# Miniprotein binders against q56y42: the designs that were tried, part 34

Target 1, 350 residues: q56y42
Amino acid sequence: CSNNTSNITTFKPLKLPLFWPWQKVKMGPLSVSPMGFGTWAWGNQLLWGYQTSMDDQLQQAFELALENGINLFDTADSYGTGRLNGQSERLLGKFIKESQGLKGKQNEVVVATKFAAYPWRLTSGQFVNACRASLDRLQIDQLGIGQLHWSTASYAPLQELVLWDGLVQMYEKGLVRAVGVSNYGPQQLVKIHDYLKTRGVPLCSAQVQFSLLSMGKEQLEIKSICDELGIRLISYSPLGLGMLTGKYSSSKLPTGPRSLLFRQILPGLEPLLLALSEIAKKRGKTMPQVAINWCICKGTVPIPGIKSVRHVEDNLGALGWKLTNDEQLQLEYAAKESPKSMIQNIFQTR
Key: E = the ipSAE of ESMFold2; O = the ipSAE of OpenDDE; V2 = 0.75 times the mean of E and O plus 0.25 times the DockQ between their complexes.

## First folded at step 18 (miniprotein)

Design n3 (at its last look DockQ between E and O 0.83; V2 from the best seeds 0.86)
Fold by OpenDDE base, look of step 18:
Structure n3 (fold): chain B 350 residues (1-350), chain A 98 residues (1-98)
Amino acid sequence: as target 1 above (350 residues)
Amino acid sequence: SPEEVLQKLDELFKEIQEALKRGDLEAIRELLLRLWELIYQILEEAREKGNPEAIELIERFFEIFLRLIEAFEYGDFEAFKRLLDELKELAQEIKRAL
């Protein structure tokens, strides 16, 4: 009597991701998730209290994002404090390399880095070398998007032309799949678009502060120009540094160093916080999820910061649904009633 | 004149400190841009004169200044104040090297 031990191959159930972003968004030649993640906290000791003991938690957060179909990760070469300069790119490169979910598919991740306009980057060659240094930290052969981190037009217009030629050279050398800018205003955005277009380089993205707390005339004009020129707006700070989360109010201020900023903006934000809360309750969503979903509905790609698995889970809940036009208008009306908006970047051009 | 540039630098630091005391964040934003522009001009002058000591100090100033900007954008005004004090000290070293 031959005992045929049938090898029961235990099919691990395919955990369908709870929040699969079924609709990818075009960003020039790239196809990205409708939301990305920002990595500014990665390596930031001064403001975030980063420690290397947090790397495992950041890796888990990255892997969870990836498993849920997020393929856009924003970083910068200037991210990381002091001796940890470039740490965000190093961590992102490590996590891409070590991710079991990416075996043979590392190229499906769109890394969008920002190159600082440092005053010592005087030549296009030095700016191309900054791109190479980012590739080395990321341990990848090609970037998804190489971004100029800010315009130098106000103080160093000659340097700006050199940096723009640096973007052209990065693209022509195949070091980047596409180029983008950050902190460009309407007029300077048109100028760089035209400069790149005449050289056969597509401007794929413009990254600006865009949220229900940063939707002023300039932000709406940038959005209009982006739509006209086929540029994808990337919205950073979609949660207004956490003011749009409902965690804080005029009666419940944060303790510690951020209390000054919050004391200035939270008073009079009640109409917007109420509208966010009402819509969130109606939709069975959180206030952050509504605020991020608004950015997506406006045709931007929001890049909320991630620090933990919980932040990824909370932000993923912004996907797989859309606010109605009426809900968007209700939020935009309540946002206009707010007496104060977020402060813009110091380099944000006109 | 070099002396006028150095006087304007001290005035900008004073104005930033006064705007910080008032909690005038938009004034701080504008003054930070003016400070950046002024330090950039000092860097160009130091390059033209071939002053390597001043160049090194000014490059260090910009590295700290980027952290000041991050602190400002994040709204950490305790970090901002510490970094501003560090920049003010470094500005006096730059003045001695010019």
Scores: ipSAE 0.862, ipTM 0.940, lowest interface PAE 0.7, mean pLDDT 92
Fold by ESMFold2, look of step 18:
Structure n3 (fold): chain B 350 residues (1-350), chain A 98 residues (1-98)
Amino acid sequence: as target 1 above (350 residues)
Amino acid sequence: SPEEVLQKLDELFKEIQEALKRGDLEAIRELLLRLWELIYQILEEAREKGNPEAIELIERFFEIFLRLIEAFEYGDFEAFKRLLDELKELAQEIKRAL
């Protein structure tokens, strides 16, 4: 009679790569993917050449992001140019409503929008009505995050207090799950945090330009305050508006309408671009994926833009892995050797 | 006085155009904020006097101004120049309506 022996080995689980889209991060009372997507280009005829014929590809890009675990999408009531004012919100709402993957689960998408501090928004009720208008354009009953787009404190301090009260009312009326701010500097960020904390309103996020080209003293101070106070920093323009992609270099400058910006900044970036390229090659990644991963490594949630299925596919490659501490330091050292950085939003306060 | 504020407006447009010619992006950033602040002051004065024609023009100015700021941030200086020219023309209409 033959003897049959078998060895059962204990399977050690593979260590999961960090930053998988399904490993959500906290943003106040919300759980969001470690990267989100921005929708500035949606409806923007002026800068991005938007045409409604592009909507099907934008929708496919949105669906690809969802299928790969992204749940954070950032928009604004000012996104869309001319007669397409508000079009970014309308498109996002349409895509959420029409999504087959979200049937019965539309509330699992975290919609973050921003309300412009227009000089005619002078009462908290008017600011609440701006939120209601955004909800109507989005065709949803509640936002994930309602954000004040910029501070008016330096030129209209009475308006600022009104807008802060508007954020409180949006939360108390159940129109938003949490509130955030955009383009707030360190001092003003502490002030609004204290104001909202006293009123029991969760300040979940602060959104600023943050990248390997936008990590100067003030931006790092904002990040430090966010870390201390439990506010999630949302990084906009994580690719430096194209500077960090490797498409252009000091020897291959663009010639179109953006050439002045690139000529001002790009020639000083050779150490950073080489470091990005070296790490990208070593890791089997692209330079954009390394730059976005760096933002995630810093504990921020980057929101690169959506323009096409291809761009979403590329940006998703920033997930599922983590730069080593040495690689992060290499990039940061190379960025500090750059003599130029991105220009900050005109409204960013102290 | 209102006349002094309007003279500052003309000076700011000239300074922005000069900064653009020399490619001084940080100067443009600072000047755009000063222009925003000045137009905000003009709007407050137009509201106080009850001048609905001026208010309408100034609100339109702010809408275009936001697009100018976006063009600046994106680095599209062809769009920036066109929008700056539109704002300069609108500023003259505002002056006439005040």
Scores: ipSAE 0.874, ipTM 0.942, lowest interface PAE 0.8, mean pLDDT 90
ESMFold2 (binder alone), look of step 18: mean pLDDT 87; pTM 0.857

Design n4 (at its last look DockQ between E and O 0.84; V2 from the best seeds 0.87)
Fold by ESMFold2, look of step 18:
Structure n4 (fold): chain B 350 residues (1-350), chain A 98 residues (1-98)
Amino acid sequence: as target 1 above (350 residues)
Amino acid sequence: SPEEVLQKLDELFKEIQEALKRGDLEAIRELLLRLWELVYQILELAREKGNPEAIELIERFFEIFLRLIEAFEYGDFEAFKRLLDELKELAQEIKRAL
């Protein structure tokens, strides 16, 4: 997805891509960049301080990602708070439609959205309608990936069967090119894979928290099942929501509302943070770039979040190189020495 | 029973508040799932009785609840505390509508 855009008012030299088209990875019937971007912050006033004045910078960040070959963008119908319900999807759709770099190539962007398992989504038709509403907010005719956002198996197993049939119908009606799941544990992942396989529907992805701070027994089991069944693992929170950046440590904790979370996890991360720092220095990279590259080296597709052009610039530096096997083992050993990990999503199943 | 379910709702709010006071994040995670499960049962009860006022309040409860879960996952415990208080108030409205 190389793009040579010229700015007549300023000189822009030809730029080589961070990766070539053959370095894209398979995700069911789709070919995606080895990293994507998440849009949780888009429209989130509550946690991320979103204001509409930020839209131009978000659009510039989106364009920078495209210029560097990124084609996977992950959103959800629940992204956006209060009156901005659904705003993440609306912004993504707007940026796709307005992009000059995508002129005639809008279908090269793989839009992955997630449909919340709300308790009022009780028929497969209602779930299909959620997909149609997402397409309407995005102003596109077809999703790359339609994802069930979480399993209802632990509290409403009959609802889940309806939602699975909804995914089948979304595919059969041509609303999605493939389907995925998010926050599925190993047993439930095998079950939905079998369900969809017998119905000819491609389960292309399983999206879970996966990082050097979230690679415990269950997450590794999910990864193994994905590898065996041909499901691509999409890694969310690849930077541990900021804990793997090097900005904070046991001696430099954040103040304010997030301090309790950081205090619970940052103590004992010194071996991992030192390993990240050592490798980053050796490779001429940043600690976030090393942490994201590790996810890529494991065969997952990480989706760090976007809130600024600077964040996209930093994250793009995770592409175009690979950690050696020894470097990967060093990081994994250091992570194993950490006594705490990220708290899992409340809905992740067995 | 309906009365037993509503009493458990009050107890869960208290347990979540105590877990937050002591900083027990894994306890909060487990209690949030139990709260979600319980409110789902309350929604089923409201549907069985054909109570549209209660159903609408419970759907609003779930919308706020999703924000509470997001605040927990992000680690914003000021937002978490405020949203939990909003849910406690809404729970009283739901009890009155049932």
Scores: ipSAE 0.884, ipTM 0.949, lowest interface PAE 0.7, mean pLDDT 90
Fold by OpenDDE base, look of step 20:
Structure n4 (fold): chain B 350 residues (1-350), chain A 98 residues (1-98)
Amino acid sequence: as target 1 above (350 residues)
Amino acid sequence: SPEEVLQKLDELFKEIQEALKRGDLEAIRELLLRLWELVYQILELAREKGNPEAIELIERFFEIFLRLIEAFEYGDFEAFKRLLDELKELAQEIKRAL
């Protein structure tokens, strides 16, 4: 009696990307996913509790994003605490390099890094050297987008001109495919756009805090200018530090260090949380997915943070569908009823 | 004067601590920008004097200050308090070096 144990090779079902097809969006000369991922937590020991033992989990989260067609990854040269300065770029470079099973998709990765306006970056050459140092950490020859992390216009206007010339030189040297800015207000955004345009350098992106908790007059004006000038708005903090997730409310305040901020914003957020919950239920989606989808519907590219595979899976659920205009208006109305918005970055210009 | 700049530094730290006690986040945001501007001016003065010790201390101050800003934006006010205390101590070292 020959026991032919037929090895049933369990055909792992080709995990069809959960949310294909979605349309890529233009960002200057680049084509990017309608959502990117932020890597601020990578190397942050102080606030996130990063440990190197998490690197495998972060790699899995990156690979899952890349497998599902996400090609925009945002980082900064200042990300990572203390001895782990630049760790976010080092990890991203490692993960891009090691994603060998995804070789065809590796070439589609758009790295968008942000160069800090450190007070010791006094020359355009020093700022170009910051770009080279990021390329070295990333182990790539060219960046997708080199971003100025904030404007120095308020306190060091002479340094700002040097940093702008640094962006020009990065582009002319082919170190970056495109240039962008972060934390620019409406007036300063126009100024840098015009400065770069006269030098043949296209400003491709403006990164600001933009969400249902950060959609004030200034954010709407920045969005309007971006649309007029052909600049893509990148939306950071699309979930308002998790306030838009429905995990917290006025009756369910977080305990611990973040309790002060949350206690100031959550009271009176009930209309927005209700609207998010109702739409989420109607759409068979999560509240985070609705909040991210709103950012996409507004024509921004949201960059939620990657912390785990689960966060990637949930955020991917924001793709492959759109809120109706009525659902967008319902959310925007409820957001305007909220007495408080998110605090802006200290360097956010006018 | 350098002495007036150094006095304003102590005043700003006091005002930030008072705004923190009130939970006035917008006041903290504005005061942090003023503190950044002030320490930038101190760095320029240290460069003009050719004081390498003061320059190194001030560069370290800005590195810690970026972590303070991140703590503020993240809303971790316990980390923010610790970092603010560290910056206050380092500010006294900068004063002794100038």
Scores: ipSAE 0.871, ipTM 0.944, lowest interface PAE 0.7, mean pLDDT 92
ESMFold2 (binder alone), look of step 18: mean pLDDT 87; pTM 0.850
OpenDDE base, look of step 18: ipSAE 0.867; ipTM 0.943
ESMFold2, look of step 19: ipSAE 0.854; ipTM 0.932
ESMFold2 (binder alone), look of step 19: mean pLDDT 87; pTM 0.850
OpenDDE base, look of step 19: ipSAE 0.870; ipTM 0.943
ESMFold2, look of step 20: ipSAE 0.879; ipTM 0.946
ESMFold2 (binder alone), look of step 20: mean pLDDT 86; pTM 0.844

Design n5 (at its last look DockQ between E and O 0.91; V2 from the best seeds 0.89)
Fold by ESMFold2, look of step 18:
Structure n5 (fold): chain B 350 residues (1-350), chain A 98 residues (1-98)
Amino acid sequence: as target 1 above (350 residues)
Amino acid sequence: SPEEVLQKLDELFKEIQEALKRGDLEAIRELLLRLWELVYQILEEAREKGNPEAIELIERFFEIFLRLIEAFQYGDFEAFKRLLDELKELAQEIKRAL
């Protein structure tokens, strides 16, 4: 896509629908697009180089996603660094409110946010207050999905029970349409499902790192439990934080602050990168589009990040088609030939 | 004892730094959770004793620690090293306030 350098297609309007119509998927009581977008980069000066001068492009990227039928946007109360703590939620709320295409229909967007399991959130009331603070930053009255950002079971199991009750209260008070969890392993996922089921609270989603570089035994077990229990798996980092894009290889390592990570993983990834490249060429797609499509084909909802209009336009190309079963097996076989996988979140439980 | 807990804190920082030098990312992952758990225990003790100065410092520690965890997950080891140094310095302030 070397010929499309414009941030906005003012002289080459997108033909609508480009990837439409496609069928929304169920996520508990919600109906969501088969791909959503994550907002980790919004307000993150430390890792993503966020500056407020980027806000206009972020807003345009949000509008492009919305115009193409995306209705799921994932954020968190911890997104944003330094004085910009909470900025991701503030920006998302601003963009929803200012959207002319959503005028009068702002509640058609499914906002998923996450509440950090901070050590000072020790009562269910404090956790409910975190939800109200998120609603205030977002400038909305109800979330689509309120998510516990990680389990405290590994280090503070008594806190976890309080946070679970907080999720129940968020639902009972009408602050969220459904609840979810992030970074829950197989055992804790079953436990919270049972806890919420007996209390009539819909556990609609489990969000974990899931990709062609994060599909080991534990992640596949989480997927299997989600399928059995009617929980939708949300795949974060579907592109392996850049490793599945084809931009880097063992011969083209990044030179910046991430070089240690890439040097640890990219050697031996050649079979997977070749398989991605071959399928992308055959299908007339990009390697990121194939990697995201694979997540969709596995029955997950991937949430690649919104960083620019160009990246959203590229990622939208993952929609409207499906890898064949043989192509999926080819990718999975190639991924298993890799000697390394992505680093798992430190909080993911058993 | 406070002295024993503070010795464990110093040892964990040393182990994380040594794991980083050898590029052992799985060791870092495991050590970060142990550090989180240890500082959580320190916070519980500060609350039990009613020590608001220590509580405030430890809460700041956890805010920075979450950024350290995010730098680790993203793979930005320049940010990781800088944040680890900040946490080491804040740990000394916490020791003095306990």
Scores: ipSAE 0.888, ipTM 0.950, lowest interface PAE 0.7, mean pLDDT 90
Fold by OpenDDE base, look of step 18:
Structure n5 (fold): chain B 350 residues (1-350), chain A 98 residues (1-98)
Amino acid sequence: as target 1 above (350 residues)
Amino acid sequence: SPEEVLQKLDELFKEIQEALKRGDLEAIRELLLRLWELVYQILEEAREKGNPEAIELIERFFEIFLRLIEAFQYGDFEAFKRLLDELKELAQEIKRAL
């Protein structure tokens, strides 16, 4: 009597990701998730209280994002405090390498880093070397998007041309798949687009502060120019540093160091917070999910910051649905009733 | 003159501190850009004169200044005050090296 022990191969059920972003967005030659994640908190000791004991939590947050079809991760070479300079890129590189879900698929991750316009980056060669140093920290051969972190046009226009030539050279050398900019205003965005176009380098992205708290005339003009020129707008701070989350109000101010900023903007924000809350209730969504979904509906790619699995889960809920045009207009109307907007970056050009 | 540039540096730090006392965030934004521009000019002059001590101090100033900008953009005005005081001290060292 031969006992045929049938090996029951236990099929692990394929956990279908709850929030698969079925629609990828074009960003020049790249195809990205309709939302990315920002990594500014990674290595930031001064403002976020980063500790290396948080790395496992950040890894879990990264892996959850990846498992749910997020493939765009924004970083910068200047991220990380003091001795932890470049820590965000180091962590992102580590997590890409260690991610079991990426076996043979590391090239599906689009890393978008930003190169600081440091006053000591005087040559195009030094700026290309900054790109190489980011590749080394990331432990990858090619970046998705190399971004100029800000314009120097206001104080160092000669340096700006050198940095633009550095973007050309890093593209021509194949160190980046595409180039982008951050903190460019309408006029300077056109100038760099034309400069790069003449050299056969496509400008794929413009990263600006864009949210229901940052949708002024300049932001709308940048968006219009991006749409005309085929540039994808990346929206940073889509939650207005957490003011659009409903966690805080004029009657419930945050304690500690951010209290001054919040005391200035939260008074008179009631119409916008109400509209966010009403739409969130109607949709069975959170206020953050509505605020992020608005950025997506406006044709931008929002990059909310991630610090934990919980933040990833909440932000993923912004995907797989769209606000109606009427809901978008309701939010935009309520946003215009707000007496104060977010302060722009000091380097934001005209 | 070098003396006028150094006087303007002290004036900008005073104006930033006064704008911070008023809670005038837009004035702080504008004054921070002016401070960046001024210190960039001082760096170019130090390079032209071949003053390596001043260059090193000014490069360190810009590293701290980027953290000041991050604190400002994040709205951490306690960190911003500490970093501003550190920049004021370093500005006095730069003045002694010029």
Scores: ipSAE 0.869, ipTM 0.943, lowest interface PAE 0.6, mean pLDDT 92
ESMFold2 (binder alone), look of step 18: mean pLDDT 87; pTM 0.861

Design n6 (at its last look DockQ between E and O 0.95; V2 from the best seeds 0.89)
Fold by ESMFold2, look of step 18:
Structure n6 (fold): chain B 350 residues (1-350), chain A 98 residues (1-98)
Amino acid sequence: as target 1 above (350 residues)
Amino acid sequence: SPEEVLQKLDELFKEIQEALKEGDLEAIRELLLRLWELVYQILEEAREKGNPEAIELIEQFFEIFLRLIEAFEYGDFEAFKRLLDELKELAQEIKRAL
């Protein structure tokens, strides 16, 4: 008889998370980790050089995130390039299905996807069908959050009302637990909040570019509205496409295709980069961890992008601690001294 | 008029290319929205006339346009330039199909 081979009597050491606490935050009716992960790079051959040889690393990164209490994963029906259109959703669905740690717990993962406001999505039924197609690619029965990817108010206001009704129908049909929006400015955010409220549909999130490089008047107004209305702000690009990592400076600019963007923004960032570096050194953290922690301290849920286990390990270091009020103010003052900020999405409304 | 709209399309491509040469990222952002709006108008006109060949080409245009927007947001201006050229070629096919 071997006691160690019995599943009933086998002692197995607990695999403890790298960071504590495993706190959740409210996002409408949902309970989500204080940081999520964005999957924009998954399937993007054009901009991130995705190849299928990377899938094992992505899957390992997904599993590590789960093991450490992350349950929010953001994707979109438009993620993936060329013949890999929709591949981000397919990969996420595959990893959820194949996860041994999620056996019987798949509903604990909050999948947030986004439905592109394509000009051919002209009826609420077509928008609902986009949601069904996402569920098929993900191989799950229900989304956590179904998001309208951008507003059409500036160029097709009639289409927008149809898409809003589509969000209502997605919720009423049980396809999503809640709805959200992405790239909505302050005026349009109030309008959709009021629209959904009268229909009993929870607007749980507003996803915008928000970071120490994207905290101008409009972004702060969006955040203020979110705080007032009980909408959770999801921060995308919390690291400013890598400008907040410390890898580059005014004297160490990247080579290659992104050099134009960095040359325009990075030289104005030295006060912010020094503040990040000072706090990171003091805390025994990295500059990315400080920048992400700041987003968390502001009450937003950042969704940094990942391609590897190393990225997940680095980003998890943003959890389990909080910047002091003085440190937050130091970063905010340094950000205000920076003359440049990130360019907003072309569709972000007033 | 249809000819006036198509002329505006050519002008927008030129303005985007000039803004790129100047490195004026805010101008590019505004011009991309104007291009999206104009092509949306072209699509509405193609639908009203019942022109399925043009509709299909315009829908392909919008799919590629989303990649152009992603390249802009990511800051990959080599990919941006290649995608812009692809959109210019497709715009000529759309003009012929209208």
Scores: ipSAE 0.871, ipTM 0.943, lowest interface PAE 0.8, mean pLDDT 89
Fold by OpenDDE base, look of step 18:
Structure n6 (fold): chain B 350 residues (1-350), chain A 98 residues (1-98)
Amino acid sequence: as target 1 above (350 residues)
Amino acid sequence: SPEEVLQKLDELFKEIQEALKEGDLEAIRELLLRLWELVYQILEEAREKGNPEAIELIEQFFEIFLRLIEAFEYGDFEAFKRLLDELKELAQEIKRAL
C-alpha cells in the first residue's frame, strides 16, 4: 500500500491591497499611480533627524506603498545632508532592488529624481553626468523622469539654457524615459515646453507646491497651462507641512523649530480646517486623506512625504474615492478665506 | 566695484537677520534670492579672475545655502539661524580670498 502523500500546495491568499489605485494617470509616456511618494526625509539628518537605524522602517514603508500599487517615487540628487548627500536615491535604489514584491518587475517603478541647478553645473555634459550619478546611486539603467529642480532664469539665464540642453541630451541618450521641471512659474514653463518641443522632447511634468494652502492665482495658472499643454502637474507639500492634518491649530501650536511658520499661517485657518474636518467626518476619512484627495481631484499627482508605515497607510486612504464637485468647491471657498498661504520656493519663477 | 559687492553682501546678511527678528517670511524669501544672485555674481567674477581658493569657498557656501533654503521651506528657523551664522562666517573667508 503506497501512501501517496499529496503535497497540498498552500496557496497563500493574494492579499488584495485595501487601497488599490485602480486608475493609473498618464504622465507623458508613463503610467503612474494617482499619488506618488516623496523621499525628502530620507537621509535628511538636519531637519528630519535621519539615522541609518531608520532604514528598515523606510524600507517597510516603501514596500507597503508598492504592494498597494504606488509606482511613483520622487527623489532628488541633493537629498541627504553632508556626508549623506544622495542618500535618498541610494535608499530608493536599495529598496527597489531588495523588494520581494517586484520579482523582476523593477522597471514598473517610476523613479522621478530632481537634478539640482548647482552653480558648478556649467555644461550640458556636466548635467548629463549628474543624471548618470543618480542612476549609479539608484542602481538602475534608466530613470522614469529626470527633473530640473529649479529654474536659474532670474540669476543665470545662460546656465538655464545649458541645463535645458542637458535635459534634451539625457532624453536622447535614453538615460530618462521623460523629462520634467520643478518650481517653474507660468511664463518660464511655456518657454521650456516650447524649447523641448522643437527638439522632439516632451515635457511630461511640472512639480510645484500645490495644496489647499497653495492654490493662489499663480498655482491655478500653472495648472491651466499644464492642462492645455498635456503636462502633468506634480503637487508637492499637499498637506502644507502638516497644517492641513488638523493636528495643529491657533490654540495648539507646535513647540520647537517650526513654531514661527505655524504661528504665521495657522491663525485664520479655522474655516479651512473646519471644512476639512466636516468632509472627513462625512466620508469616514482623515483630514490628510481629504486634502490629498482634493489634489487628485484637481488632476494633479500629489507626492506626500513618507517616513513610516503609518504615514503610508493614512495616505493610501486618500485613494479609491473622489470628492464631489460641491465638496471641492466648499474646500476651495474655505481655503480662499484663509488670510495667509504657504511661502513659495525661493526659485519659483513667474 | 569689488568693495561695493562685499558691502552689499554684509547688508543682505543684516537685512535677513532683521527680517528674521520681525518674522517677515516673505522678506526673508526675497532676501535669500538676492543673496543667491549676489554670491553667484561673485562666483562668476572669481572664475573670470582665476581665483581657485575663492571658487572653492563659494562652492562650499552654495552647499550650505541649499541647506538654509531647505530649513526655510520646512520652517525650521533654529536650523535656519545656525546655517545663516555659518554662511556669515564663510562669507568673511570668501572676502579674505578675494
Scores: ipSAE 0.867, ipTM 0.943, lowest interface PAE 0.6, mean pLDDT 92
ESMFold2 (binder alone), look of step 18: mean pLDDT 88; pTM 0.863

